# Designs tried in a protein design chat: VH-VL binders against o29789. Part 16

Target 1, 134 residues: o29789
Amino acid sequence: MDEKTLAKMIEAVNKHMPEKTRSLAEMLKEKDPTIRAKDGNEYYIEKRELEFIAQHVDELDWPRFRIPVILEMNDIGGERVIYVRDKLHAEFIKRAFGFDRVLNGILTLYMYELPQIRRKLRTASQVIFRISLK
Key: E = the ipSAE of ESMFold2; O = the ipSAE of OpenDDE; V2 = 0.75 times the mean of E and O plus 0.25 times the DockQ between their complexes.

## First folded at step 5 (VH-VL)

Design V36 (framework fv_refanezumab)
Fold by ESMFold2-Fast, scan of step 5:
Structure V36 (fold): chain C 134 residues (1-134), chain A 121 residues (1-121), chain B 112 residues (1-112)
Amino acid sequence: as target 1 above (134 residues)
Amino acid sequence: QVQLVQSGSELKKPGASVKVSCKASGYTFTSYAMNWVRQAPGQGLEWMGWINTYTGEPTYADDFTGRFVFSLDTSVSTAYLQISSLKAEDTAVYYCAREDFDWLYDAFDIWGQGTLVTVSS
Amino acid sequence: DIVMTQSPDSLAVSLGERATINCKSSQSVLWSSDNKNYLAWYQQKPGQPPKLLIYWASTRESGVPDRFSGSGSGTDFTLTISSLQAEDVAVYYCQQYYDYPTFGQGTKLEIK
């Protein structure tokens, strides 16, 4: 991915997710780190998953590495699943976490139409990531 | 129904300030971004910036830094545009327009009726 | 800033005839990763706010008549009204939202 595209994705995340992202260093410091979903609820993220990410990021960059912003989260099959509603967010998470990375056993990419929440017109097919956090 | 209702027209002298309101109804105010667009008499549309209705964080286009302030009162689902040190060149219709937070690519689907601000001596 | 240029500045078309308005961006508004054009079209009648007609270059907004269609990709876009009705007399604006939003100068559509 080129630098310009990544910068645009980061800006888009900041524009549409009003809550400030949290740094990797900040979350690694916590015993029970949480992430706030668009539904307003706080969800726990497994510390081992953050540690796995940390192993792939230079330690000097931990304070500047921001955890991807999540638009929606739900429980499926007894596990909390994150749905990313936007292609830019999905690509950012794919870039940061890796497409086939397993978070609490589930990280799946689906190419299908996202449910339309406030518009009646169907949108084009988009990528949806299902990331399980507890 | 989903609506954005703006305050009435304003006639101001140069150097005064004005505060335009945009009241939302029929939807969850904090789930949509609010944009401001200016249209000078007989001219086209000019995007001024947007405000995040959840955090209150404003972003201004380069031409609208300094004298222009976007703010919110979420308790009454209202966004505000304040212009200080008014100049004749600020004479325009000011529109608020909604943008969906859940879809990064969404255009402005709902617009206020516009507020005419006239600056004259 | 991405500059949007429309042509013509004004257009006169007879009732029932086809109207075509063009819009050109100074740089591509097509994002290669999602293959979408970040372009919208608005209709504005005197004394009224703009009304969204089309977004993502070719997707018609709910409630907009089928006679309105958008086409194009990258830098060159077209808004077409297949059979002009009296109520379609307005100024039409294209808008990009690939970067911070910018509008074209507008095309005034009149009855011939």
Scores: ipSAE 0.000, ipTM 0.531, lowest interface PAE 13.5, mean pLDDT 73

Design V37 (framework fv_refanezumab; at its last look DockQ between E and O 0.13; V2 from the best seeds 0.00; counts 0 for: pae E 12.6 > 2, off the site)
Fold by ESMFold2-Fast, scan of step 5:
Structure V37 (fold): chain C 134 residues (1-134), chain A 121 residues (1-121), chain B 112 residues (1-112)
Amino acid sequence: as target 1 above (134 residues)
Amino acid sequence: QVQLVQSGSELKKPGASVKVSCKASGYTFTSYAMNWVRQAPGQGLEWMGWINTYTGEPTYADDFTGRFVFSLDTSVSTAYLQISSLKAEDTAVYYCAREDFDWLYDAFDIWGQGTLVTVSS
Amino acid sequence: DIVMTQSPDSLAVSLGERATINCKSSQSVLFSYDNKNYLAWYQQKPGQPPKLLIYWASTRESGVPDRFSGSGSGTDFTLTISSLQAEDVAVYYCQQYYDYPTFGQGTKLEIK
């Protein structure tokens, strides 16, 4: 990563989560990095999404950028359970679909909920990515 | 053997109603979404919407609201498409197609053989 | 709606030769979270339903011959048939499933 890309990524993250209290370098070292939002709460952000931002910093539509939703899958008791680690996106999904299941601070989803939620997250979510080439 | 078997062809007059069935076998019916796809004679494929086989909730594409109804009978692993107030432009082959709820693939891996609905006066 | 445009509309290729079909989406179908392209390819023979060939842009469905391959990312995708066989005569459709599914207009493949 060069210094210009890192600086732009820090500015983009700070623009959307202005109350972060830790450096980007510290965040990238964590398995579950967090950023402090305007409401004073810490929200998860996937390390690979920070890396994606770094790689595409010049292509992203920054004014429309939102914190990426984080989805992880784990097997629990023979069922596949999905975590939504970003608390802002968890609240969006909770309200949009009436879910009230939180495990260790992370909203959990069942497999049969996936098709509708995936489409909702991609098309009506708070995550907007626009990659445009000349 | 995983398969979807649809009901036979229908000849209807304008204003009539038709109900197409799609019977699933060889897999757990409620573990896969069911989609409906239309193909007018000599034309391409057009997605109509889907129904969640676990919850029974239908979702319709914008062009297929009102006259089109998706429903289920989970006891016999069957999905239904009902079209009311038939119009000539509804003449098409109607397909059911399943979609995996799993993260593995969300493409339509199994299709019914199609049901030709002809609407003429 | 995401608009899918295929090219060419029709293609004639000699037996044993390579066939290439292109598909373009009006917006990216690459989802950053899972880094997957929500794009599939289907084969439809006369009087038959479509058959899934490729999903996730480049993954072959089980039972599909290895002469079929998919490539591309974002908005530009290609289906390649490396050595055309007689049974490959069909209409081929691309489909995005990033949003509500939409299909390309189809490409008719014929033997020259």
Scores: ipSAE 0.006, ipTM 0.570, lowest interface PAE 9.2, mean pLDDT 73
Fold by ESMFold2, look of step 6:
Structure V37 (fold): chain C 134 residues (1-134), chain A 121 residues (1-121), chain B 112 residues (1-112)
Amino acid sequence: as target 1 above (134 residues)
Amino acid sequence: QVQLVQSGSELKKPGASVKVSCKASGYTFTSYAMNWVRQAPGQGLEWMGWINTYTGEPTYADDFTGRFVFSLDTSVSTAYLQISSLKAEDTAVYYCAREDFDWLYDAFDIWGQGTLVTVSS
Amino acid sequence: DIVMTQSPDSLAVSLGERATINCKSSQSVLFSYDNKNYLAWYQQKPGQPPKLLIYWASTRESGVPDRFSGSGSGTDFTLTISSLQAEDVAVYYCQQYYDYPTFGQGTKLEIK
């Protein structure tokens, strides 16, 4: 991915990042749940996606399961990969999609595995990345 | 109550080692990065590096590669700083500081009380 | 590294008066994609650890009195205390977190 495309992707991702995360338990109680993004707009989270998450997360964990599910883009050995750093998110991904690759203690996905997740979680997942300036 | 509690002050001779502990409570330990910051007597704050609390992978500032080692015991939500071959110039207060790293770089919102390490003949 | 330079190194201000501390970075710390300045201010009272006051250049941390305010963008930043109180005697540090963090040298604030 060239530098221009990366810059555009960073800009798009940052505008939709949530101002604050919300718990799965709280959002399941709402008919039309939303997340306020950093751009000041509220974005709908499709209720069916929250219900899909709930089916694969122990009910005892619903209050501390944060929405959206975070998929962090990183590099490892020259290949771009996705880290799932939140432990509850990682366990959910393993249960719902069957991905179980752990590298350096982090659930790690290849880029080609991302579409299956995004199709099920178009509104309830968020791709992010940390920016390196060194 | 979100809190970082560090081990007590240390008086050491040159050539000894010291291990400073930083125990976290009131939050999910592996969801935040742990930073280490040094403050020599009468001086400002100096970032030493950080440790990924999920993977255990440390990153050191350029001036702190070598004698300084970051480590963890996640079973007790504790980060450690070990300094070997102590020199007089290592006399300082050492702080641990929490950073949310899961989104973008962030400020240090919670600090330990500091640990004074004195290296004296 | 991004070098952070504060001015003045120290100042004395009368109780109830305005105190102003400046911070300059050697490179911009404005991230154009979220339009945020990755700049924080910390207060360190005598014998205490640093305490976060301001982040994103102007956002007050929870529990910080409204007499503390931050402003500026890019490379030039200011911390203002609108009505100095006795408990505000401290050293104040700016810090960038645009990249691996660096701190300013500190500004010692005293009561005249």
Scores: ipSAE 0.005, ipTM 0.532, lowest interface PAE 12.6, mean pLDDT 84
Fold by OpenDDE, look of step 6:
Structure V37 (fold): chain C 134 residues (1-134), chain A 121 residues (1-121), chain B 112 residues (1-112)
Amino acid sequence: as target 1 above (134 residues)
Amino acid sequence: QVQLVQSGSELKKPGASVKVSCKASGYTFTSYAMNWVRQAPGQGLEWMGWINTYTGEPTYADDFTGRFVFSLDTSVSTAYLQISSLKAEDTAVYYCAREDFDWLYDAFDIWGQGTLVTVSS
Amino acid sequence: DIVMTQSPDSLAVSLGERATINCKSSQSVLFSYDNKNYLAWYQQKPGQPPKLLIYWASTRESGVPDRFSGSGSGTDFTLTISSLQAEDVAVYYCQQYYDYPTFGQGTKLEIK
């Protein structure tokens, strides 16, 4: 697979990503909170997942905590890993799941750790693929 | 109405200190990051840094470390910029500007009217 | 830091004519996550703060006239005023916010 094809595939995969994230605080106030994706569709976020997040995030940070939790897939030296770049997301992941591996200042998860998060945050987390343009 | 209102112009002598205020209204103060931007007379815009309005954690641009301090009073939805040991080169208009936060940084959609700080002997 | 370079530094355009301002970034400001360019354009009139015109390279801020448009991707961007009006006299700045924000040096737009 050439780089161009891979890029197209990644773009396709990322179409489900939100156009804009929403704050945990806002969404907690809603009965049926949703996120609007790039494709124009609205996706429901499970309230129980938001509540779970809230239990592990200081209330003062709720307005700043953005939903969904972004899990960025990257390849490092041929090994696929997940970056949690957002600091609040990282702190949440550390507190809620006990993952605290930091590489180059970024919380890093292994692929085998991802299911634990995805299982708890099926709707409130998103896996994305990033192509480095730098 | 969403707006940022800054304190009035300041005239200071070299070595003095100044504290500029930026009061937010019309929105949730702690939901947006606050940035500070400097503009010397006849010059362009310089990003000075930003402050997390929730945590109070400031981040300074490389050229604005040491004498520059960002602070908050969330009870009155106000951000502050303090400059100590003022120099003539600090003469500029200082702007506060809010930034929406969506995982990554965003454009500055709301600006204060600016505060002119003049440093002269 | 990402360096932003505008061209030209100054521009004189006749009323009703097209004005074009270019902006280049030293690094790409296109983010693969959302496939958006984290590039903004600001208008600053004398004695006023900057006003956001365009964000995400091509999205007009609310209240901005249709004659303003932004285009480009990656490292090359353009602000276009399709038909210059008298009130458009100002200094225009591009800004990247892909990383810590940096501004272009500004372009002074005047009426010819």
Scores: ipSAE 0.015, ipTM 0.651, lowest interface PAE 8.2, mean pLDDT 89
ESMFold2 (binder alone), look of step 6: mean pLDDT 93; pTM 0.951

Design V38 (framework fv_refanezumab)
Fold by ESMFold2-Fast, scan of step 5:
Structure V38 (fold): chain C 134 residues (1-134), chain A 121 residues (1-121), chain B 112 residues (1-112)
Amino acid sequence: as target 1 above (134 residues)
Amino acid sequence: QVQLVQSGSELKKPGASVKVSCKASGYTFTSYAMNWVRQAPGQGLEWMGWINTYTGEPTYADDFTGRFVFSLDTSVSTAYLQISSLKAEDTAVYYCAREDFDWLYDAFDIWGQGTLVTVSS
Amino acid sequence: DIVMTQSPDSLAVSLGERATINCKSSQSVLYSLDNKNYLAWYQQKPGQPPKLLIYWASTRESGVPDRFSGSGSGTDFTLTISSLQAEDVAVYYCQQYWDYPTFGQGTKLEIK
């Protein structure tokens, strides 16, 4: 993908996406002691589906797509798993949502794990970003 | 009830083509990847590749590039396997199997009943 | 690619006795970040498709009897049937899903 197209996609997302959520560090300080998993541990888990509205898909000639986002944390830390369809979408999410400002060190650690993660997806066009709170 | 139903057995001559179907029901078709697995007579299981049911993008194992084509028709929740220029070595039962699209659960939890493709002169 | 090797190739066990099937991967299928083993076990009866028994090496699929259990980590895995029943006669396959999926050659389980 060329840089101008990527910049237009980022601008469209920033213009119409919901306001960015608080940092994982801030959310970790919030506990809901009523949330419990089958393993007996206390978790905060949030699943989000990132979706572009039709006019932005039309404007950018970019097909509508679904990007599952899982945010999971417990009282000792947690993980946010971002599933993307290809390398461009992974880079786009990183830039569009400003993860470099909040989670740059964790994302950098996971970048060294990307080859292993990509193998599990059975296609070079797909990657998983795993963000850990440690 | 979650189910994958495949088309019936095929008897073909070498050089012909075959198209096997796998119809999904009881779940959201585009939320699960579809895998294809081959089993030659008396042999074990061989993964052929998968297709992304949301994007339509196929991925093939190295041994299944060229003559094998994965496709789908999301309007009828059906995946297809096409084999061109059939050879005797293609004689096998072909299975479709679903996999959670989230990729956190990479096991094949639901399988089709299998389609026997026999290639003989 | 990751090669999966099962042992034994065939096994005969008396009804009510314990059956043990082993599976070895040529590379570790343990992911350090989630601490999960990307390994599954399937049961295949003649004329039927494979049926998922166990995933994540030790998690039993819904509806699978508790006499089936999986254990192991990294490269060495075991499927155990604690008290063999007549309906358990089948070929059992291990499968890794760490990389592109590969299956073991299968273990044929028969009644003595």
Scores: ipSAE 0.000, ipTM 0.539, lowest interface PAE 12.5, mean pLDDT 69

Design V39 (framework fv_refanezumab)
Fold by ESMFold2-Fast, scan of step 5:
Structure V39 (fold): chain C 134 residues (1-134), chain A 121 residues (1-121), chain B 112 residues (1-112)
Amino acid sequence: as target 1 above (134 residues)
Amino acid sequence: QVQLVQSGSELKKPGASVKVSCKASGYTFTSYAMNWVRQAPGQGLEWMGWINTYTGEPTYADDFTGRFVFSLDTSVSTAYLQISSLKAEDTAVYYCAREDFDWLYDAFDIWGQGTLVTVSS
Amino acid sequence: DIVMTQSPDSLAVSLGERATINCKSSQSVLYSNDNKNYLAWYQQKPGQPPKLLIYWASTRESGVPDRFSGSGSGTDFTLTISSLQAEDVAVYYCQQYYDDWTFGQGTKLEIK
């Protein structure tokens, strides 16, 4: 994903689709708590969940915008952790969900030490960043 | 132009302290971890540890705990290595090297030119 | 801590001939989930910082000549220079980045 496409997606999310981003954050919060990185699975934010946002971005190639995430439960303070591989996808998720912990659930993007994360997730795909979801 | 520029050589007495700087330019400083590598005269490369440029948290290899401190000044995109209570065996070239936080690779793709620290009486 | 051991310590090769440098890790640096080897090779010329040549055991860094190639998996790795040129005289280091970072002791490559 290029910087122009990222900028358009961020604008659509923040200006025109606050309800949709809150809905997606709630769906992520409701995922099965048994999901964990050790099985090597990667989860994607499906086209249907971002379809409305996609309509505001010209030339969107959806297969290239699938966002792989790995969920880990029972981390710090019981927080649900989402790991994202692609740096630009991570920036999109950060801005799409925002940090309004009252209305759209608790979703905070953190940048952590990759060696420590990889040591913890040695059986999963490489991790570039962590999202905390409560 | 992506580059790391280190401070000039230092000549110190045993027991003194030294602070080596590594100034980054041409990229977003907080998007790449900074590593420190030592090379004693005529010897190989020795990884000392790294610092997370986003959080400021340092991690030291076992041989480099105590007298060695990694720090940052993000306002000027600069990483620092401080060595206290200098000993003759600290004589070496000290390199800073960036590591990509991205998934592409975690090898050290950009290196500073090195800073020679000589400890002698 | 993963210990990296290179062989030989020094190597003399004639111009145009193949040079082969070996690297062994005390533990596997193959990450089973992504099936990648967390192994890099560096070139260091006198008075210069090291330069990244190869990452992921076999992927050439941008700008590195085709004569350089990396191979191997798990614990045994090889750096090959297919046709040695004068500018290739240097010390070569392998490095694992599977568990923190550690370097091999280096292999000095000279012209015979």
Scores: ipSAE 0.000, ipTM 0.537, lowest interface PAE 13.7, mean pLDDT 70

Design V4 (framework fv_refanezumab)
Fold by ESMFold2-Fast, scan of step 5:
Structure V4 (fold): chain C 134 residues (1-134), chain A 121 residues (1-121), chain B 112 residues (1-112)
Amino acid sequence: as target 1 above (134 residues)
Amino acid sequence: QVQLVQSGSELKKPGASVKVSCKASGYTFTSYAMNWVRQAPGQGLEWMGWINTYTGYPTYADDFTGRFVFSLDTSVSTAYLQISSLKAEDTAVYYCAREDFDWLYDAFDIWGQGTLVTVSS
Amino acid sequence: DIVMTQSPDSLAVSLGERATINCKSSQSVLYSMDNKNYLAWYQQKPGQPPKLLIYWASTRESGVPDRFSGSGSGTDFTLTISSLQAEDVAVYYCQQYYDYPTFGQGTKLEIK
């Protein structure tokens, strides 16, 4: 990946974080819940994902999704791996890029446990995006 | 005036149960996580776990699964620690301590005064 | 489980002199994504609960005197009291909050 693509991905992560916080309890009652991101667009969020987030990130953790995300990029076996802090950040990146927006790669969403930071993230899982260069 | 006030000392027999309270005042109870920390006589500090004051979901450290239960009564801004089937090794001062939900500032800034639980026959 | 080890277990320092307490973690508590060290220092006086002194390894809590300072990164951390006062007699604990919180065993500070 070139530097321009990396810069665009970092910008998209920051733009797709929630601009306005909404009550998790209210969203859980909606049939098709949405999140309004910094770019002004609304994105659908899977209800089961929102239910998982509600178990590990409460209403009062919403403000932290507005904090700039620091991305770490690693090359692992020909893949670039993007580590994201929370599932909501991962969903925003996925919605922002889709398959069509990463011309030279495939964006794959992985969830895994990060014991060393799990408690501070208040989630049982961390999301990794892998960009396959193959 | 932010403070956490805990219930008074307890003297219990082995096999009994105890319920320690931690009442918050001077801040919005559901805006901060509540942690429990134990200190055995003459020993250091040991983290037991935390409870999310908004969701009610508790997380326990490995050594504190089973007999220990964290719970809340948000209507009175109070967190509880219940210990069942008390053993002599449970003799300790138990502290509650709050933690900001903003993970950037996750340090225990306000502590209760502690509750001494003594288990003896 | 991150193990925190303090040194020394106890020390005696004369009034007005510098006191230094060390803390080592069994693995790094520096989080690369935010470049923060998840390390705090607490002061505990007899019969009292612990009091937060320093968080993020070097940020002083509001109301804590400037003679207290924290330094270090990764696995090695230091709490320094630049000019010891009588009220500083206490046990000092380091704590990591990178993972499930763990405390050092404590360092007892006494006046010489």
Scores: ipSAE 0.000, ipTM 0.539, lowest interface PAE 13.2, mean pLDDT 72

Design V40 (framework fv_refanezumab)
Fold by ESMFold2-Fast, scan of step 5:
Structure V40 (fold): chain C 134 residues (1-134), chain A 121 residues (1-121), chain B 112 residues (1-112)
Amino acid sequence: as target 1 above (134 residues)
Amino acid sequence: QVQLVQSGSELKKPGASVKVSCKASGYTFTSYAMNWVRQAPGQGLEWMGWINTYTGEPTYADDFTGRFVFSLDTSVSTAYLQISSLKAEDTAVYYCAREDFDWLYDAFDIWGQGTLVTVSS
Amino acid sequence: DIVMTQSPDSLAVSLGERATINCKSSQSVLYSMDNKNYLAWYQQKPGQPPKLLIYWASTRESGVPDRFSGSGSGTDFTLTISSLQAEDVAVYYCQQHYDFPTFGQGTKLEIK
């Protein structure tokens, strides 16, 4: 990432996140990053999703720190559908990831490849959905 | 003390414009979304849309495109609603209401006191 | 749009008695993966802005008396005031946040 993008991420995170919360820049250095939700629980995130957000920091409502998600079961009949809770993200996500339809709902992250030990840190009510960038 | 303080009542003629302000205090302005809600005399609540306080990007409900503009002045923690080409049916109390959007999507927990806009000839 | 319908339009209840207000959504506001109902209740007194009482259908907002409770899931929701007090006279609104927000038409609560 270039210096301008890194500076923007640092400035935005410092304004929006609690003092002791890991910055987006620090998370990008981790092998298996997580985000901490307001409910105090950790949600797992794919590193390439963070890299995409870092590259598009000027276009995203990313101070909410929510990643586009694909619910695979809804990608049937050739139609790509995503559930999005962030109204401002809807058109950007549709454009950036080529979705045919965006449904207002919950935006979560899901990582199927999570190590078994990290999966033990999730509660049953905490579901994260993996974005497919393939 | 968390507060949203709105500008005073306005009496306008049809065709005029009005700009309502909503000043936030007691919290980090850019950590909460700002919503606008309208209530016509004797009627219920109607959501108009919201503005991202960090990016400045507004989103309008279908009935509130065109004549309605949401804007911000983050240096003074203030959100604005501008209505152009005022019509009699715009007569209503206009509320601003904050919504937690960092990490958690939540309900409208803090509301302004409301601004009565009366449009009459 | 998700349409919110409240019943009754108005209700008169004696002091100390239980008041029950119902809210129905035209489609489910329960997200099964998160198991949260994106449904809130607000109280509005004459000349005042609405005040948040309940969010996520049953979670009471900080500072709201415990006589107020919310219940229900999916499309059918209820706000209950277990022992009505004089200061509870108000119009009550339900609101969904599952999609772009919409409010019910309101229920006016009066003393019998």
Scores: ipSAE 0.000, ipTM 0.527, lowest interface PAE 14.5, mean pLDDT 71

Design V41 (framework fv_refanezumab)
Fold by ESMFold2-Fast, scan of step 5:
Structure V41 (fold): chain C 134 residues (1-134), chain A 121 residues (1-121), chain B 112 residues (1-112)
Amino acid sequence: as target 1 above (134 residues)
Amino acid sequence: QVQLVQSGSELKKPGASVKVSCKASGYTFTSYAMNWVRQAPGQGLEWMGWINTYTGEPTYADDFTGRFVFSLDTSVSTAYLQISSLKAEDTAVYYCAREDFDWLYDAFDIWGQGTLVTVSS
Amino acid sequence: DIVMTQSPDSLAVSLGERATINCKSSQSVLYSFDNKNYLAWYQQKPGQPPKLLIYDASTRESGVPDRFSGSGSGTDFTLTISSLQAEDVAVYYCQQYYDYPTFGQGTKLEIK
């Protein structure tokens, strides 16, 4: 993948994804019962599931060409972090979705493999994110 | 000048194997998925599956499991379709077609010219 | 899985007249996440590969003449050629890419 291809991917995402909003998070919640709404714009996942994913982060496979769907977050007084295994995808996500910081080794984003969905409704993603407060 | 150029026609006997190539040029090979589509004589279009050109991971439609194998040689920007244990009903034109696959499925914007595979007995 | 049905199977239209081809999907191909219809139209002339004309139900591919237009949403879609030219004689296919891609059976367009 080169820089010109990365720019094309950013343009494609802007055409296909709505802005990060409550409606986007509600759509993801309908497909994944482990995602629960809270007050405001924040969402959370069950603690057991998050701990399982965190323990197995090195064994999880993320798509190299695909971009995770991101839930809207309330980050007042904190910082947003993204865990990505590939640096090119980390830079793409940072630029496309406006996250201020991308750190390898901290589990924040993970996505199921969409092209394998034959007899399911298009299950977009299970998005795990972390908010680090200062 | 974006192109997909496929190998020439093949005449095979039942039980033989065939390997069709699809060589890409004019774009970054690993940035687009490669799809395979079959068209039997006088019939419509039938999607066979796709291969992720970055990872090499193939996905097959239900009717194309077992005897059909998708593979790549990224060093020469080429995708391959191999059909083993050929049957008369495999007689068809086989097309490769590229797809811009950000994180969602898309239409097929560039197609190869097609490879006619004839299985005679 | 998703069955695409075109009508009519064949259509004869005079030069300069409007041609209309219909496509119906067995379930909706409108994806609520991005509010797009995952539906494309292709043109295939004898001895040639298919050529993409329309994607996302109504967006014309670059280089395709403006006499071609797509419309519809959900399960019912239409390809319109506003003024038929001789070079438009071909078989036209609709295709969904909401799930694993499937094609309609094709509509053969010919001149009266």
Scores: ipSAE 0.000, ipTM 0.537, lowest interface PAE 13.8, mean pLDDT 69

